# Designs tried in a protein design chat: VHH binders against Homocysteine S-methyltransferase 2 (SAM4). Part 37

Target 1, 325 residues: Homocysteine S-methyltransferase 2 (SAM4), of Saccharomyces cerevisiae (q08985)
Amino acid sequence: MARLPLKQFLADNPKKVLVLDGGQGTELENRGIKVANPVWSTIPFISESFWSDESSANRKIVKEMFNDFLNAGAEILMTTTYQTSYKSVSENTPIRTLSEYNNLLNRIVDFSRNCIGEDKYLIGCIGPWGAHICREFTGDYGAEPENIDFYQYFKPQLENFNKNDKLDLIGFETIPNIHELKAILSWDESILSRPFYIGLSVHEHGVLRDGTTMEEIAQVIKDLGDKINPNFSFLGINCVSFNQSPDILESLHQALPNMALLAYPNSGEVYDTEKKIWLPNSDKLNSWDTVVKQYISSGARIIGGCCRTSPKDIQEISAAVKKYT
Below, E stands for the ipSAE of ESMFold2; O stands for the ipSAE of OpenDDE; V2 stands for 0.75 times the mean of E and O plus 0.25 times the DockQ between their complexes.

## First folded at step 25 (VHH; framework vhh_lunsekimig_d3)

Design z6 (from v6 with T50N; at its last look DockQ between E and O 0.01; V2 from the best seeds 0.00; counts 0 for: pae O 11.0 > 2, placed apart)
Fold by OpenDDE, look of step 25:
Structure z6 (fold): chain B 325 residues (1-325), chain A 119 residues (1-119)
Amino acid sequence: as target 1 above (325 residues)
Amino acid sequence: EVQLVESGGGVVQPGGSLRLSCAASGSTFSEYALYWYRQAAGIERELIANINYGGYTYYVDSVKGRFTISRDNSENTMYLQMNSLRAEDTGLYYCAARTRRWGDETDYWGQGTLVTVSS
């Protein structure tokens, strides 16, 4: 039997918290795929051999990744399309037409659905505008961010995902700039016709990467009132400091107590610029058990991991979710 | 630069066992994800097993339950224990390594070791 629509499922199960997958890019990297490229984790799918050859190493690796997250307890998973905007793809790969691009997205979604099965939920993952210029962690969109046509950037991917019934949720991840947030929230049902969430890229100081406070973000949402897209389903934080993530999420909860939230922080590992490798962070203060409990108390309905998180982390998250729900 | 050298190949009867080794040069073996490939005559090289940076292992279906990949970082060596060998396992076996370091676009390959399963 097919899964219930996500909105219905969560309404019917008010205490249910869904376990999200972890760092897909991290896992692919850990498994030998070079994701340090302009299209990031999309790179395996750019090769035709991925689709035509069952013996493709990358094909097997991607399947294994999904399987490991599933085995770890993930109930909702993402497509590997964070950096798969038409702009990024067309500028950095042999895919140059909208038709080819749509074909790519369709294939990725189909493949992902096949990997996770019909009983799991699938997120169409969309990275921020800033991702294509590597500014999702600075929030610096230049001198005139208000003049950026965000819709045109998102349009190809968004239109594709809106039509794909294999997706249950569209995820705008790692949004670092208030103007981008405002743009997304300004889109009505004709533009954004599927359930969606917004993950905020938040600094350790508890503000959006561009310096915007959670209170300011909350006010933007409040000011929209009944004009807000009814498909806006979750607000939350991703790719954020593990140690700071509970307080940050709580600040959102306080500002928007009726908003369903989501959280998938980084593992806490740090990048060594000299060695050019990720290292464990000895400053990790909390356990997954502790932070998951806090997330749930703050109204989180989806909890997972972001950068440097592994199936093991997801397993711990899953265990904690079961413990506290 | 890392050099990989395979060894342990040979002729074995069906149902037999072999243990392949892949020795790596250098002192940063732990920074590499490791792979075993094989190439049968007239067939494209295929991935059969790998171990990632975190120690997770992968096997293609055809070797699951029969082959075991492992690594010894202290010896800079990867192994492939092959049990219950079949005729279809015949081929040239390659080890490969990919570094965890950002900016390194190089994949490293061994020269291969021949495995022949024949009655």
Scores: ipSAE 0.005, ipTM 0.233, lowest interface PAE 11.0, mean pLDDT 91
Fold by ESMFold2, look of step 25:
Structure z6 (fold): chain B 325 residues (1-325), chain A 119 residues (1-119)
Amino acid sequence: as target 1 above (325 residues)
Amino acid sequence: EVQLVESGGGVVQPGGSLRLSCAASGSTFSEYALYWYRQAAGIERELIANINYGGYTYYVDSVKGRFTISRDNSENTMYLQMNSLRAEDTGLYYCAARTRRWGDETDYWGQGTLVTVSS
């Protein structure tokens, strides 16, 4: 057994904080893959030439991205499946049937595992329901979001990921809406049989994108109590404002002091719209050293980066984690 | 810098039609998911329709079946065809663009175009 099950590893190593990878979508885009499409960063895997042509430029780019994050110190990494729901794939690519879809997911997971090796942890990444209509940053799911059948939307991907023993953790990331959160929390072990986490999309004012407060979220979790799926392993925040993220995570820690947390914020860099490049932010109030120290103090067990975070950012995160653990 | 400019607003009678346009300068629309918002007097801005990178459209219930969003990436223009207009559709209509690359830290907004439905 090259690695311990994730829960056992963290229980055996109570001071350990795992370094997560960074912003795969923006990293692939910086390397020449056009990710602005209905399946986001999954796009290189859609073409059969990715799989059949050993000289594929996209295959080299994706492999180099994984290698660069590993060399930067990442210890847990994500499959490139943020926008890879059956609905998104079957409606927007030549991959239409459930059988073709399962083959796609199996290939992506297998490729990712081969890139990172057997000693690293692999997250099966799942974006929110709102991602297929690009509403994950507003949280606005319409007038009656409680009537959305979130399980039907996620079911094909969940059934595949539950059975794939190359994954160590399922990640529901960038969740912007309380009704979607409640749906995920309502799913028992027959639906979610693998360890999983929920990453919240939080406005810099400290509320979920739909306006729900962190205290309201904490109360939902407290009210469920022993009914919560025992595979629910982490709660956290992702794709959130760099400068505000420590205070937001601390508010979750105060409301749920026994919950294992995670955090992976956006980079604090600013975009120069004329030059189409990312520049250092002269008004950046925090460093990765400061932010990581605060996350660890708030009980974070997994720390990485979201949008615009590069392998260089992960190197800084890794150094800070080593310093403060 | 991306600049968004709405046009096509005006005064129409109930049951009438308007077509709004949103033109971009300084960047290519194909990189963005595109949105129409409206703001009636005295209330906050509401998202009413959006269209993703691949042309998938979404509408709130109050406009579904009456409004059609579309995009023409070669013209850097998005459209909103509004049919069967009602008095409740009166307001300022804004276009917006977002890319997942920037997360929640970057949105581009137009200045708005006024639609008045009255008789």
Scores: ipSAE 0.216, ipTM 0.610, lowest interface PAE 4.8, mean pLDDT 87
ESMFold2 (binder alone), look of step 25: mean pLDDT 79; pTM 0.791

## First folded at step 26 (VHH; framework vhh_lunsekimig_d3)

Design y1 (from v6 with T50S; at its last look DockQ between E and O 0.01; V2 from the best seeds 0.00; counts 0 for: pae O 9.5 > 2, placed apart)
Fold by ESMFold2, look of step 26:
Structure y1 (fold): chain B 325 residues (1-325), chain A 119 residues (1-119)
Amino acid sequence: as target 1 above (325 residues)
Amino acid sequence: EVQLVESGGGVVQPGGSLRLSCAASGSTFSEYALYWYRQAAGIERELIASINYGGYTYYVDSVKGRFTISRDNSENTMYLQMNSLRAEDTGLYYCAARTRRWGDETDYWGQGTLVTVSS
């Protein structure tokens, strides 16, 4: 039984909030996949043995990750493709041709869909241009970011995802730079023919990583008006401070009160560089219960976790969503 | 943590060349994306070139074709070869390093080395 198109489902169910999965890259790292490389969490899919060897340890790990998020209550999940741009893959792996790249993407999407089944929603995840040079947390793309050909960078992944009917939504996540945001917002239906969202990477003090204010972002959207691609379905925040994220999302809601929103913050752990481990932060000021309640009040329709969020975190999110909707 | 030291700065005439070095200690250099930044008088530090873990390079337009970034992981050293230098290239040059650990937003910085392009 086919699921309803996502936008229709949410319109038909105005109080429904979908629970998104958590931090796939860091979850894979915690399960033993070495993700510190130029293609990040794409790395297990690069080897043909992942696809051909039923005994593949990496295949078991990725499948178990999806199952754990499903069992935790996730209703919409992402493909593991944050750093799977054609440029990243073709320049850093043996997968070099566009044909090989398209085969890789098709296999990743098929695998993800098979793991989650037909009654869950699947996002085709696309990371920002800055991820290729590890600048997504600063938004610093150099002196002339307006000269970057963002479309050419995204085109092979985007064209593949546009045509893949196993995806329900395309997600441009962790967008840290106003010029990249403007580029994505400039693409019409001939370029972006599938529902999509934009997730903003926002600094703890409430501005886009490059310094652009939420008010300036809202003004960019307002100035475009009826020129905005009608497939633009959600705006939101990810890669943001757990404790500050409710205020950041509320600032977007105040600036764009009719925009459907989403949020998936980082957890509050602190990295110990000497021990090479993540430690709990005992000063965590909010629970998932309070954060989710505040997101729902700000109009969020999709809520999940970003980096370091585990299936246990998603279980808490799911419980809070059920409680407040 | 990782400690970075630049060298190779100096005074060069327009059209000349310099090679900057950035040596690292404390950690395996191969785990880092590496960057060169430039700070001219009166402006903020600006990214000009990067080289990632796998050797992919990026250059801003103002230096593309004139500057070449490279890394030697066995010597824990990064280089910037600067050719066809212009007066506008004058400034402090900093190297920076960052691991791909998501959520670790820390860049590690060198002290800077001065490049002056003047007749």
Scores: ipSAE 0.175, ipTM 0.624, lowest interface PAE 5.1, mean pLDDT 87
Fold by OpenDDE, look of step 26:
Structure y1 (fold): chain B 325 residues (1-325), chain A 119 residues (1-119)
Amino acid sequence: as target 1 above (325 residues)
Amino acid sequence: EVQLVESGGGVVQPGGSLRLSCAASGSTFSEYALYWYRQAAGIERELIASINYGGYTYYVDSVKGRFTISRDNSENTMYLQMNSLRAEDTGLYYCAARTRRWGDETDYWGQGTLVTVSS
């Protein structure tokens, strides 16, 4: 049987929490794909051999990544299109036209859908504007962030995803700046016609990367009132510190008690900027069991992992979700 | 361009060990991520182990603790030490390589070496 529309499914199952996949980029990197490039995890799809050669190593790696997350218990998964803006793709790859770009996105979505099956949910993943300039973790969009035409940046990818019925949800991931958030939230159904969520890039101190508080974010949403896009389905945090993520999510829940939330934190590993390596976090304070329980109590409906999370982490998340729902 | 040649396959009893080798020729070996795949009869080829550009290793669950992938850049050779072999490990084993070079769309494959685990 074909999956129910996500909105209907969640409405019919008010206690259901969907398990999200983990760090796709991390897994691909571990498996030998060079994700440290301008288009990140989109890189395997740029090669024509990916599509023309069934024996392509990248095809197998990507497929197995999806399978491993599925086997771990993921129920909703993302396309590997975080850095697949038209700007990023056209500037850094041989794909130079909108037609070629649309073809790329269509192929990626089709491939992803085929990998996960018809019974699982698929997110069209969209990275923030700042991602193309590596600012998703600082929120520093320059001196005039209010003058940035965010829509023009997102438009090609949005238009494509809006038309693709194989997607169940559009995900704006790792939004680090309040001006970008406001822009996204200002778009009506003509611009954003599919269910979508916004993941906030949040600092350990519990604020947006640009310094904006959760209360301020909540106020922005409240001020929109009935003008808010009806497709706005989830708000949450991603690529956030594991230890602080529960309290941060709770702060959002307190400010917006009726908002469905989502959370997919980092594994807790610490990136050493000097050595450019990930180090185990000896200060991991909580287990996934504890964190997931807290997320659920804070109104999370989607829980997964972000950077450096593995299928093993998703297994733990899945087990915890089953335990507490 | 890289040529890959597998060796070390053969017949072994359950519980036995084999060491596969993949010799690479051509471009700088250190610039490639390396993979071991296997294909059992009637089953799609599957990734079982990899070692990336930085030496990080990946294993599928079914081989964890039994198989070890390694590389010797000085010898342009990748290895797969297979211990505690099982009947389900039977298949054609392929090595693969891909460059870290941007824009290179080529995957390189060996011809495969047969591993048969039977009593």
Scores: ipSAE 0.011, ipTM 0.252, lowest interface PAE 9.5, mean pLDDT 91
ESMFold2 (binder alone), look of step 26: mean pLDDT 79; pTM 0.788

Design y2 (from v6 with Y35H T50S; at its last look DockQ between E and O 0.59; V2 from the best seeds 0.00; counts 0 for: pae O 5.6 > 2)
Fold by OpenDDE, look of step 26:
Structure y2 (fold): chain B 325 residues (1-325), chain A 119 residues (1-119)
Amino acid sequence: as target 1 above (325 residues)
Amino acid sequence: EVQLVESGGGVVQPGGSLRLSCAASGSTFSEYALHWYRQAAGIERELIASINYGGYTYYVDSVKGRFTISRDNSENTMYLQMNSLRAEDTGLYYCAARTRRWGDETDYWGQGTLVTVSS
């Protein structure tokens, strides 16, 4: 059965909360794909053998990753295209032309859609401008962030995704800088012609990575008034501390009570830079059950996991969502 | 852990040139996006140039056309060629490295090298 348009579905089901997938990159890495590269989790798709050989190990791994998240209860999933800007791809892979790039994106989207089926929702994932220089966690875009041509950076990927009817939602993930946020929000329907959301890269102190407060962000949105892109569908937080994420989301909800929100925090694991391993977070304060409940109370309509979250985490999220909706 | 050591700073006249180096130890540069920051007296540290894994570069407007960031992964060294230096370029210059890894929020920093542009 064909899925309803996402907006319609959510409108028709006002209490429905969609379960998002988890850390795709983490899962791929755990399964043997080296995601620590310039194009991140897009790396398996760069190889032609991925497409020409059905027995490709990487092909199988990606399929299994999707299946595991589906089995965990994910209802909306992402393309593995966080670091798949034309800039990143053309600078770091043999794909050097826009035509080749578009072909890559089309293949990835097609493959993803095939993996998740027609009844699930698919997000076209787009990383922030800062991702290409690894600044999504600092928000430091230099002394003149207002002069950055964000649109030119996003344009190739965005134009492709806008034309792809297999996508249900475009996701600007891990936006760490207010100038980038303003740029995205300034684009009209000619630039953003599909439903989209913005995930904010937020520090544990409850501010955007560049220091911008949720109140300030809210004010930016409020100031847009009727000029806001009608396709702007969700605002939320991702790649954020598990422990602080509920309060942060609530602060956003208080500032924007009518905005549909989303949240997909990190698992809470801590990377030991000396040992180069991920360690369990001994300071995890809450369960997924508690956190999800709080998200829902704060207006979240999409809940999932980000870095280091697993299908197991998504199972817990799914269970909690069912419990409280 | 990655250790970064800057060098090449000094005193130069306006219009002059300097070449800064940042040498990394304990890891390979190929795993990191690399950045130059500077901090003038009384001013917050600011990003001025970046180079990603594949060599794509970013510059703030104030240094565009004058500064060139580059990397040599085989030598684990990053460079900043600074031409047409101005008095406003005076400051402590820092090298920074950031790896592409899920959940990794750690940046590695050098100790800084002083650049003084004065007549």
Scores: ipSAE 0.031, ipTM 0.301, lowest interface PAE 5.6, mean pLDDT 90
Fold by ESMFold2, look of step 26:
Structure y2 (fold): chain B 325 residues (1-325), chain A 119 residues (1-119)
Amino acid sequence: as target 1 above (325 residues)
Amino acid sequence: EVQLVESGGGVVQPGGSLRLSCAASGSTFSEYALHWYRQAAGIERELIASINYGGYTYYVDSVKGRFTISRDNSENTMYLQMNSLRAEDTGLYYCAARTRRWGDETDYWGQGTLVTVSS
């Protein structure tokens, strides 16, 4: 029936690890929705025909994606709102006013909740500031990133998500820059009144994309101490190298041993420029079984996949979680 | 894979204008987010402007209102229109391209074009 609040559920079940869904944007692209646009995976929801036409092809594709991840074993899933800031939407779609924007977000969350049912957890997904300029994988926000008003950029989406009781968790994913991280950590309960997590975009050599070390990040969190918003529920890594991700997560665990962690790496597929297709990475050394085991040992409570992870990948993750918990 | 060549640099007086170009070969720009970087003597190369494959633009504060980034995918060319130039704009200007392929972390770089603002 009604699910327990996420924090209570995990406290009541200390060995439980939730299986997260996979790479929604790339999965939608593989199913024929063109997601390479200013609002990324939100694009199918922009059209009124998605909402009004019961036979919409895009509607069927999105429903099937959610269902395929559920059948694969996903227990917590994301809204398709990675690049759905008010700035991104109002500047690049016919949806221009705050009222229209709030309606869009409400409909996306309602749709997602209806697809996954009442017994699964739903994350309100928020991508980094850098996503709107395609700098989330470098963390390069220019010379003075401390001058960026991150709050103003996110405010309309945050205000909407704070009020939406169909969400169980807000996820700031793919955060590549220390100043953006510090901004999010500085937001009190008046700004972030729902449980949230921060997923870091980490270079394979173990530093945040902007070069900040995991120890420096841990020190920022330690220095804040009890001033941190009590809704800050998880720290983790996402859109990170498959092979290196267990070591990176362990480095966070060692620096912050009492922090609940999460991880959802990329599949590691390699683009063949001659054939213009994605291929398995021949240098992939680990299996999902191995990677998930290591994540659990490092204290991960939510494990899934990011870019180009399919329902098949989630099925393997789910099997490994069941095996090791 | 993609090859980038900048042009349009030169010597200009303060208050003047220049237009930089970045031409691509080996791949189409429609598959890339595009950026201009500037490197002044003694500092790290800095991002100054971006334009994604959907046309959304970003500018750092020091150039906002004075510089305009644009792209012409049919000519495989990106531009930087620089107006109201200042001595602080002097430096080597690079174009960069980042693929729209999610999870591909490769930036491709040009060799740079020199802009000197002096009277």
Scores: ipSAE 0.248, ipTM 0.643, lowest interface PAE 4.5, mean pLDDT 88
ESMFold2 (binder alone), look of step 26: mean pLDDT 79; pTM 0.792

Design y3 (from v6 with D107E; at its last look DockQ between E and O 0.44; V2 from the best seeds 0.00; counts 0 for: pae O 7.6 > 2)
Fold by OpenDDE, look of step 26:
Structure y3 (fold): chain B 325 residues (1-325), chain A 119 residues (1-119)
Amino acid sequence: as target 1 above (325 residues)
Amino acid sequence: EVQLVESGGGVVQPGGSLRLSCAASGSTFSEYALYWYRQAAGIERELIATINYGGYTYYVDSVKGRFTISRDNSENTMYLQMNSLRAEDTGLYYCAARTRRWGDETEYWGQGTLVTVSS
């Protein structure tokens, strides 16, 4: 069954909340793929054997990952292209030309679409500028962030995704810096011609990683007014603390009550930088049921999981969404 | 916690050479992206050389052809070979390391080693 355009679908179903997938990188890592590399979860696709060998172990793993999220109740899923900028790929892999790069992206999108089917929605995932220098969690883009040519960084991947009809939504994930946000929001339809969302990288204090408040972000959007790209479809938070995420999302909702929001927080596990392991968070205050309910009340239209979330988490999210919508 | 310790700084004449070392504590050094920064008096700290996660090296224009960044994973040590030193190369040199893991946001810095180029 052919899916409706996402915008139309959501318009026709005003109470519908889509369930997003979870931590793809986490699942791949758990299944034996080393995602701690320059191109992150894109790594299995860099090998030609992934494409030439139907019996490829990595091929099977990626397919099974998608399948497990689907079975968990995901209705909208992401390509594994968070760290698949041309800069990252060309500097860290044997893929060195735009042609090769475009071929890679096309293959990944095709494969992803085949995995999830025609009735599910697919997000073209794009990591932030800071991701290539591991700054998506600090928001520190140096002394002159205003002089960074963000468009040139995004251009190769963005141009590819803009032309790919198999994608339903472009996702700018984990944006940690206000200058980057402003840059993205400054792009008109000639640059960004497909529906897109922006996920904000926020820390536990409820501000963007660079210290920018949700109110300030809201003001930036308000100031754009009718000049804002009509394809700007969602604003939200991702890779954020599980416990604080509901309040943070609510703060956005209060500032932008007419904006469709999205949220996909971390599982609540804590990374121990000393031991270099993920630890259970004994301070997890809420259940998925409670958090999802709060998200929905705050205007979320897409809810999922980020780091360390599993298909099990998505099942809980899915159940909660069904309960409250 | 990973600790970085720089060494090898000192006074050298213009045209001279110096080799800096940065020793890292801990494990999984091979997974780190590595950086050399420098800070001259009254000037903001600047990145001058990098080894990315893929092992490729990058340099700012001012040091290209003169400086070489390298690593020895078996020794958990990063190096900066500095040749044809100039007065403008004077400054405090810092090494830095970053890891890239799912959900990992860790960055480590050394305390710096002083390089003085003077006649």
Scores: ipSAE 0.017, ipTM 0.259, lowest interface PAE 7.6, mean pLDDT 90
Fold by ESMFold2, look of step 26:
Structure y3 (fold): chain B 325 residues (1-325), chain A 119 residues (1-119)
Amino acid sequence: as target 1 above (325 residues)
Amino acid sequence: EVQLVESGGGVVQPGGSLRLSCAASGSTFSEYALYWYRQAAGIERELIATINYGGYTYYVDSVKGRFTISRDNSENTMYLQMNSLRAEDTGLYYCAARTRRWGDETEYWGQGTLVTVSS
């Protein structure tokens, strides 16, 4: 039995909240794959030995990561493609041509689908334009960001993902800049023919990384009205402050009360620069139980974790979702 | 933890060249994405050039073809080669660095070095 289309499933089950997986990059790093490179978490897939050698250690690690998130309760999972734009791949790896790139994406999606099975939902993950210059946490794209051809940057990945029936949702995550947001929202069904979401990168003080307010973002969406691509399925926040995330999501809910939302924050740990280790945040004021409850109250339909969230975090999220839905 | 110090600023005539340096103390540059910003009087700082820890470069339109960013990780130094300088290039030039840690927003900034392009 094939899984229902995601929007139909959620419409048929109005109280259902899907549990998303966690921080794939952090998990791969904790398991021995060095991800600090221009393609981040995609690096293990670049090597042909990953694909040709059934006993590849990296292959085992990535499979175990997917299995651990599934066992923790994840119901919708992401391809490991945050920085897998054609520009990032072709400029920084031996994979140079569009044909080679499409083969890479096809294999990543196939592998991910095989790991999670036919009953789980799969997101084709796309990071922001700013990720290739490490500006996703500032939103600073230079003096004239409106002149950036965002479509050209995303086009090869979008064309591939639009045609891949193994994906259920396209996710533009960690979007830090209003001009990039407006570009994505301007794309009609000829460009984005699959359900998609936009995840915002938001400062702890409640504005988009480039300074745009949640109210201004809501107004952009309201001004577009019926012109918005009907495949635009969710708006949300990802890779944002754990402690501030419930208030940030609520501000979106207040401004756009009928919008289906999603949230997957960072785990809230702080880096001790002297000891070079991640520590629990001594000022962490919320548990996953509290945060998930608030997200559900704010209309979230997909909840998971971003940076440094482990399968144990996803287990806690899953338990809270069951409790409050 | 990391200190960035710019040098190489000065007064040059239009059409001239200048090479800015940004040296790091503490941590090595290999861990960072690096940036040059420019601030003219009365204007906010603006990003002009980037080089990530993999060596990819990006330039804003106003400096493309005239400026070149580079890094020497063994010397913990970033450079900005500025050619064909114009009066509008006058300003305070800052280097900045961003950490490579997952989800870490920490950025380090230099004090700035003044470039004046005048007759």
Scores: ipSAE 0.302, ipTM 0.680, lowest interface PAE 3.8, mean pLDDT 87
ESMFold2 (binder alone), look of step 26: mean pLDDT 79; pTM 0.787

